VHH binders against b3qqe0. Designs and how they scored, part 15

Target 1, 332 residues: b3qqe0
Amino acid sequence: MKINLDRTSSGFCIGVQGTIHVAEEKLNQSGELYCLGDVVHNEVEVKRLEALGMETIDIPAFEELRDAEVLIRAHGEPPSTYETARRNNLAITDTTCPVVAKLQKTAKMLHQLGYQVIIYGKKIHPEVIGINGQCNDEGVVIKHPDLSDEAEIAPLDLGRKTALISQTTMDVPGFYELKKNLEKLFAEHGHRNPGTKSGEWMAVRDIDITSEKTGGRAMPELVYKDTICRQVSSRNGKLRDFALANDCIVFAAGRKSSNGQVLYSICKDANPHSYFIEDVDEIQPEWFVGENGKPVESVGICGATSTPMWLLEKVANYIGKTFGDDSGNPDA

## First folded at step 1 (VHH)

Design g08 (framework vhh_8dlx_2)
Fold by ESMFold2-Fast, scan of step 1:
Structure g08 (fold): chain B 332 residues (1-332), chain A 119 residues (1-119)
Amino acid sequence: as target 1 above (332 residues)
Amino acid sequence: EVQLVESGGGVVQPGRSLRLSCAASGFTFSSYDMHWVRQAPGKGLEWIGNIYYSGSTFYNPSLKSLVTISRDDSTNTLYLQMNSLRAEDTAIYYCARDWLGEYSSFDYWGKGTLVTVSS
């Protein structure tokens, strides 16, 4: 049976890779490191780093911590976290993803230019808390793009100049649905960009927002910037194609990752012979036998963006050695 | 202490309906999105759907016509209504709390409730 490992749409994104790499280097140097929140939503990888001396802490424990080194993970943190660190004499090792760091800068500058900042996202997600912190916690967070949640839209001031941005992991269709509905809502209340027939908001670029020459004055009152990370979102289609290309799929992810559950559902919809595991001990021999009682021709191995490549390689090796061709041919 | 306790499972005949409940305690239930996930014997986890704190729902497209998720914030209870049950719906059903610190992540699961759809 041929073992196919998905190296293109599975495994850590660049941001997560950066965080893990820095954590490993710090642990090798000092043997001890606190991490604020789960470094990644994969228990196997968390346990590996804990064996090297890492300790995961939450916000209450962080606020009580003194004279220690703390890793800030890829999602970023608000200014208040850094203020607490200074007060408590904590050394920060900041591994905020560059995409998230740019987004935080974008939010800060839009807020400083006087825009009401709308954030498409989850209000209590760490990335959104970080972004909203750059807006003095005055950002309006909307999760439901159909504007069906009155509590989400209640804080909106329809007379203010307004900018729409997004949490990096949100869905692209939802972002543009939200933009369309906000255009309609503001126009119905008499606020539109001059010269627009349907109240269209203007797409802005980083150069427009950060311009030293104009101070943002060249920008209309109603703007948006699509800040969704394409490194992660583009993997969904590739994963579907990968699932279709194999007789059987073994999908590895942490049970705490609901994104992993969503990605597994994509595999399952494309290929009914898809199976979810956290580690190799969950693998069942019957998964590799076809309906005719013969071994399957191919097994695909894939995972979530929170799944380390070493774990996928471990799974591939285990399946190949345990359920591979028994012909005695080393090339089979 | 956060607790999620599923109930309502059991043996049910094909074509019938069943409602599962999840009793939540130890947190402000009304502030959290909640999920249903299942695992059939010998198979992996399958995400069924979620309900946002606002009451809006999003379902796995493969199951949308067969399930309804609802919540009662006054009793801290999450529900899964299943219609036209088939043998392939035999599984352990889990409720899970959305992790507030990460988009698309769970931080707490119940112990599960077994649903057996027998011929």
Scores: ipSAE 0.000, ipTM 0.137, lowest interface PAE 16.5, mean pLDDT 82

Design g09 (framework vhh_8h5u_2)
Fold by ESMFold2-Fast, scan of step 1:
Structure g09 (fold): chain B 332 residues (1-332), chain A 120 residues (1-120)
Amino acid sequence: as target 1 above (332 residues)
Amino acid sequence: EVQVVESGGGLVQPGGSLRLSCAASGFTFSYEDYAMGWYRQAPGNQHERVAIITSGGSTNYPDSVKGRFTISRDNAKNTGYLQMNSLKSEDTAVYYCAARLDTWGSYDYWGQGTQVTVSS
């Protein structure tokens, strides 16, 4: 039985890797570190860091904390978090992903310029809370790009100048579907960028948002910026191909991972012999026996962007040692 | 509208055990998107956090209950639990279940409480 580990479309993105690395360094130095919220949406990785001395805390505990060091995770935090840290004499180790940090600056500047900021995303997601904090919590968060959720669109003021941005982990097709539907909605209300035939919104770049130019070089009323991280969004097709290339798929992710659920569904749709695990303890021997009663010829190991590569390697090694006739040397 | 309902309280002798349950309903988002917590209040005191479990499964406890209490959740049943072992008279309080979006304090939904009395 050949064990194939997906190294190209699985495992931590660079931003999450940076956060984990900094957390490990701090824990190695002091033996203790508070983390505000789950460091990553993977219980196995959280428990590993907690064993090294990390303590996960919530906002009420953070507000009562004094004279301590607190890690800000890759998702980022709103301005109110930093104000509390200053008041309570907390040392902040800020590991906000550079992509997220840039997105927060974009949201802040669009809001300061008077735009109604629409955020394609999940209202409860920590990244979205951080972004919306830069907009004084006045951003309009929309998850359903077809505008079918009336509660999501109720806060929209169709007469205001408006900017659309996105949570970094959302899907590219949904973002452009949302943009198209917003263009139609605003145009039907009589709000269009001058000279547009179908009410098209203008794509803006960072330089456009930060420009101090005058005399007819101001941004239009209705704009958008595609802020989706391409390091993550390109994985779906590669994962489908990987699932098709193996007899059996073992997919490792945190159960609460939205990205994990989406990627697992892609595996399952491509290959019905796909199985979800959080750790090796969930692996069943029956998964590696084909319909003919013989061992499957190949097993693919893959996971979400919240799944560390060490866990995927652990899974591959476990399967090879326990169920395969392989020497325990899984293929890359 | 999110609703949480506690059960399992009662009278127990020092050193005894109780298991509290928290049934949740009415979520705008899925149950698993919410962090669940247990808080207690003795007469005249502020609410004290005794356990929290995040949507990702991270748990946190104050020193007063660490090693004695265990929080858990069953996402399929929309139910949270607090296993209380080695109970002391100081644990006597009304115990409240709370649910919040896993944004670390953005929204809190509270139950009506269940009385725990530790006495001979």
Scores: ipSAE 0.000, ipTM 0.406, lowest interface PAE 11.1, mean pLDDT 83

Design g10 (framework vhh_8dlx_2)
Fold by ESMFold2-Fast, scan of step 1:
Structure g10 (fold): chain B 332 residues (1-332), chain A 120 residues (1-120)
Amino acid sequence: as target 1 above (332 residues)
Amino acid sequence: EVQLVESGGGVVQPGRSLRLSCAASGFTFSSYGMHWVRQAPGKGLEWIGNIYESGSTFYNPSLKSLVTISRDDSTNTLYLQMNSLRAEDTAIYYCARGLYDSEWSGMDVWGKGTLVTVSS
């Protein structure tokens, strides 16, 4: 059995790398650090940092904390978190991903300009809570781009000027499907950008939103900004191709990773012999036996943007030692 | 048979605390995230919070420090601790099993609920 490790389309994105690096530096200097929520949606990596002195805390524990240093993870936090930190004399080490920070600024400015902000995303996801906090929690969060969920669209005011943005880890096709369906919904209500034939919404750039002269008066009533992170979304096609190239796929990620679930679904759709694990103890011997009763010829190992490369290497090493290989190169 | 059974509801006076339990059976409880959801009379469902397989918790920001979710994997039991109860906390409380990401939209199995009435 040849073991192929996906080194090019798996493992930490630059934003997650930054958060982990800062956490490691702080722990190396002081031996202690609080982190608000899981530093990354991968329990194995969380446990590694906890062994170095990090303590993961939730919102209730954070609200009771005094005179301590707290790491804000890549997902970002709403304004209320920073207000609590200031009142409780907490020192914030803010590692919010620059892409997420820019998205939060975009949402805040669109809201300040009077736009009804629609967020393509999951309502309870930490990143979406951070974004919606910039909109005074008045944003309309839509997960289902076909508008089939009546509860999601019930808060929409079809007569208001409206801006569509997205959680960074959502899918690009779904974003544009949602945009198309919103264009139709608003046009059927009689709300269109002047001069549009099919009710098209206008793409806006950062300069359009942030400029005092071009923002507000010059912007159309119905706008959108594609805020999906391309460092993450470009992995989808490469991962599908990787899954097709192997007889069996072992996908490693944290179970609460939204990106991990999307990427695993891509693997599973391309290759039914795809299996999700959080760590090596979940690996089953029967996964490596083909329909003919013989060992599979190749096993592909891949993961999410929240999965560290050392974990993928651990998985490759475990499979090679436990189930044997044909002395193939595990580096893919 | 996969089953969730809530218990611990009843009449409680304002300002007091109450702990609800949810007994799980028919599946590997430790492998799933779990949720608490409530429904006040005449209102829609309100998500309270969840607990991941790791024991990490995430709460509805509107409920903040008023609730604590915990689990005991050795007894297949989920708990909801509620403090400083108010009349507006009167609701039927449900536990639910999470699928992959333990988010609101990922729930596939629900209990029948337990009624909590906050009144003098």
Scores: ipSAE 0.000, ipTM 0.105, lowest interface PAE 18.8, mean pLDDT 82

## First folded at step 4 (VHH)

Design h01 (framework vhh_8dlx_2)
Fold by ESMFold2-Fast, scan of step 4:
Structure h01 (fold): chain B 332 residues (1-332), chain A 120 residues (1-120)
Amino acid sequence: as target 1 above (332 residues)
Amino acid sequence: EVQLVESGGGVVQPGRSLRLSCAASGFTFDDYAMHWVRQAPGKGLEWIGNIYTSGSTFYNPSLKSLVTISRDDSTNTLYLQMNSLRAEDTAIYYCARVHIEYTGDAFDIWGKGTLVTVSS
C-alpha cells in the first residue's frame, strides 16, 4: 500500500511553523524561554515545548517579569507590550507572523493618513488588540456584519474617510457582507467615492497606501483591504481533494480542536473510509482492508491546522511499519 | 459561573422537525463562535456545524440540507433547527463554545447535552 502524507494542506501554517522553529532553536541554545500566552492551541505541542524548558506566562506574570527572554506569538502584540518589555529589561524574540505584521503596518499607515479604521473582528482577540494598538485604540471593531449591534456601530463617524480591514482569522463571507452593509450605510448618509454610482468602496493595495504616505498617488475616501489569511481558509477544498485521491484517510488532531472536527467532517463526507485519531494507538487494522478483502492501495494521512507535522510523520511511520510501507513520506 | 444549558430534546417521529436551544450564561456570549456536536449511542462525536460571532454558519457537508444553526445574542441563546429527522439522528446533542485562536480553535465549554430519540 502507498502511504501519502499531506504536507501542503495539513498541519501548522508557515507562520506557526516559524514560531515553533524559533522556540525550539532558542530552547536548544539556552534551555529556557518564556512564552506570552499559549504558543499554539494544541496541548500536546505546548507540553512538548514545556518539556524543552518553555514556560507559558500570562499578562500579569509578564508585567512582573524582569531580565528575561520572552517569545511573542504569531498573532502579534500592541505597542504597549513592547513598552513593558523595554521598561522591564526583557529581551523579545518576536515571531509575529509576517501576514499579521504587514496587517499591523497597514492599520498604522491608514490611521496616520487620517482614515477611520474599521476592523472586522473580535475586540478582545489578541490579534485585534495588536492591530487596534497601531490605531491608538481608536479603531472601530465590528464583529456583526449585519450592523445589528448598536454598540459596535455607535463610534462610526459616517462623514470621515474610512478604511475597512479584517482580523486574519475571520470568515470571508462575513467580511464581504460587512463591506456591502457599510457601503449602503455610508452612501445613504451622503458619503461615497467620487465616480461611483452605487457607493462602492475601493480595494487598495499596500503600494497604494505607501504611495499616499510618501506623497504619491491619492487614495479614495472609502477603501477596504481584504486582510483575511487564506492559508487556513483555502484548506477545505484542498483537503477534500486529498481525501478523494486516497482509498483510506487517517486524520490526526486533538479531540478539542474545532478546526479538526470541521476538517475531519469534510474528509468523511468526501471519503467514507476516513478515520479520526489523536495518536497512533487508536489506529485499527481493519481500516486498511478493502471491501474485496485485500489491502487498500493507498492511505492518506492528514490533519488539522493545529496538528504538528511530527505527529503526521509519526502516523505515517507507524502505518508503514505495521501494515505495509511508508513510501509516501518524501522527507530528505 | 460559565454555563451552557441545552433544551428541546425528546422523542420525535421520523420525518418531523425539532428545534434545540442552548442557553449561555456567565460570559459575553456574542464574543464566541458556537458549535453543535452530537454523539449517537455507541459512536464517537460527530460535528454538526458552527456559527461565528458574525452570524455566518458552516455545516458538516453530510448534514447541511437537514440543519440550520442560528443565534440570538440579545437573549444569549444558540439554536439548532433539524428537519426530516431519521432514526440515525438519535443522539445526545451538545452545544459547545469555541475561542478562536490564530493557531486554531478548541472547544472549551460544553453543555451537559440533550437527548433526541427518533422513533415511531
Scores: ipSAE 0.027, ipTM 0.561, lowest interface PAE 7.4, mean pLDDT 85

Design h02 (framework vhh_8dlx_2)
Fold by ESMFold2-Fast, scan of step 4:
Structure h02 (fold): chain B 332 residues (1-332), chain A 120 residues (1-120)
Amino acid sequence: as target 1 above (332 residues)
Amino acid sequence: EVQLVESGGGVVQPGRSLRLSCAASGFTFSDYAMHWVRQAPGKGLEWIGNIYWSGSTFYNPSLKSLVTISRDDSTNTLYLQMNSLRAEDTAIYYCARVHIEYTGDAFDIWGKGTLVTVSS
């Protein structure tokens, strides 16, 4: 039987897992670490790290801090944060998610190439503040894809070459609705990409905007890049798809977790052969026997977003050793 | 104080329609994705669907043809429209706020629920 771990909709995303790992290593070495803003939106995990010596601070506290080590979260920070750190002799442990770091580099290059940068996002979100900082805070942040908020669109210069990007945690349908409505708005103002008859916005390939050799390569006047992280968008849908892709599902979470119960219900509704556990000792042999009396072909291991990946890996290892296909065993 | 208050529940006859409301206060409602979840007597929680800040919706496929989720950001109100109600739709209905973050979706604020009883 094949054992599949859900790494896309269960537990922390890989970027955040990296941040937690680095934080734990630093706390084990020095016993003291400041974190600028909440490291994760999970009070239990924040308190666990605080017990190890981490202190969560806000921007005003950060500006007063001297001669200390500060963790930069997966969300990233604008250039102004690094300037303050240098001025105050703060050592930065930078755990900005690689996806976010690449997005910041993309925004900086588009801005340097003279594009008006539109950011599908929430203006006060830390990630958006970081991205907009790469654009000298001149980016146009739009949250409402239907363009109904006049304050959001007031800064738009419909005569400028323009690029559309997104905060990584926004919804994919909203991004493409915004793109469609912006295409209409710019076309009505007479703005068009040279060589197109529709005024359609062109997708920017990664190499064209991150390459240092862009000076000799002409870029279109209206461009977009879908920068939404697929690991964080639509987790409920991904969890459902994962449940459908396996013959049997073992879902791990704390029994008192309302979030765990809701997410488990998504698995159970999609796949009736879904089972809830808090620990490996709850696993039953009969769960892995199909309707034909033979072992199931695949078992999916998943959990709540708060379920640590090490527990899911422990569950997968336990099932593999106890109920897995032993055809490769020397004694078989 | 951040809170969600459901209303519109009660006793309703089979085959009829009912609209539930959820009033949000103490936070910027338009920044959050919102969910509807129900719990039938003696059973666990069942996810109904969600609506993003953009208005995009995703539903439990078992309920998709029977429910519609909408929001009014000007009044900080979330709605659940239910049609063709059946006895098995008897449940306490909860609205919940979700943080969509790198850690995934986290339900952090729940209402106290509103009881819907489908009985003839």
Scores: ipSAE 0.325, ipTM 0.686, lowest interface PAE 4.2, mean pLDDT 84

Design h03 (framework vhh_8dlx_2)
Fold by ESMFold2-Fast, scan of step 4:
Structure h03 (fold): chain B 332 residues (1-332), chain A 120 residues (1-120)
Amino acid sequence: as target 1 above (332 residues)
Amino acid sequence: EVQLVESGGGVVQPGRSLRLSCAASGFTFSDYAMHWVRQAPGKGLEWIGNIYYSGSTFYNPSLKSLVTISRDDSTNTLYLQMNSLRAEDTAIYYCARVHIEYTGDAFDIWGKGTLVTVSS
């Protein structure tokens, strides 16, 4: 029985893996670490880190905390969080995802350049709070792309130069629907980029925002940057192909993970011999035996974006030791 | 206070259509993505599909041609339209709320479910 571990389309992105690795190192050194908010939406992983000494805290608890070490998770935090840490003598271990950090810098620079910053996102989401903090909390947060929520659009100044960006976890179709509707709204108020027939907003690059040396021209008044992270989107195609390449699939994720349920459904549709687990104790021996009593030829191990690679490796090792020692991963 | 209540289930003949409703209360419905999930007797959960607060939908590929999810934010109601019902569609149907998070999505609020029995 060959055991294939999916290292390319399963598990945490590099940013989240970095957060977990740093948390483990700090806990091994001191035995104590506070984390501001949930590290990940995987109860097995949270429980494991808590067993090592991690304590999850919320903002009110953080504001009262003194003389402690606090992990900033991949979502990022606004400047006010770091100011509180300085006042309270808190040592910050900052594991903000590079994609999120770059987005925060983009928002800050657009704001400093005088743009009204529109953020496609949820106003109370931790990532959006971090991004809006870089705009002195003056960003206009819109979650309804059809502009049907009057409270969301009330702060808009239709005569100002304006830039549209997005929370990294938002949907791509919604972002472009919002852009289209903003183009129409501003054009109807008489605000268009010069030379655009339908009020089209212009895509900008990072270099356009950070440098006056680009293209020999200043940035347009109405711009957008698609800041949605493709790494955290559905891995549908790759997981489907992986499921088809193996006789049996063991899919590991938290049951509360909606992303896990979505990705598992894709595996199950492609391969009916797909099985969902949260941990190794749920694995059944009969999954690896065909109707003819012979072991299956290959077992694929995969998971959700929220599934840590160590859990997938634990599953692979468990299956190898319990049902066979044959293993291989040409992608490793 | 936060509640999801499914309705519209019952006994249905094969080949017919059925629309399920999910009434949301105690939170700002329009701020959340919503999912439909089902569980057939003696089987695990099967994800049906979701609808984001933007209106974008994504369906289980096995069910895509058979179901449609929609929402009415003015009445705080989520819908699941099912067509060409089969005996295999016999299950308890749940609606669920999800928080969209950086490290993935999590179901946090579930309804109590509504039973659909497709007789043959």
Scores: ipSAE 0.031, ipTM 0.570, lowest interface PAE 7.0, mean pLDDT 84

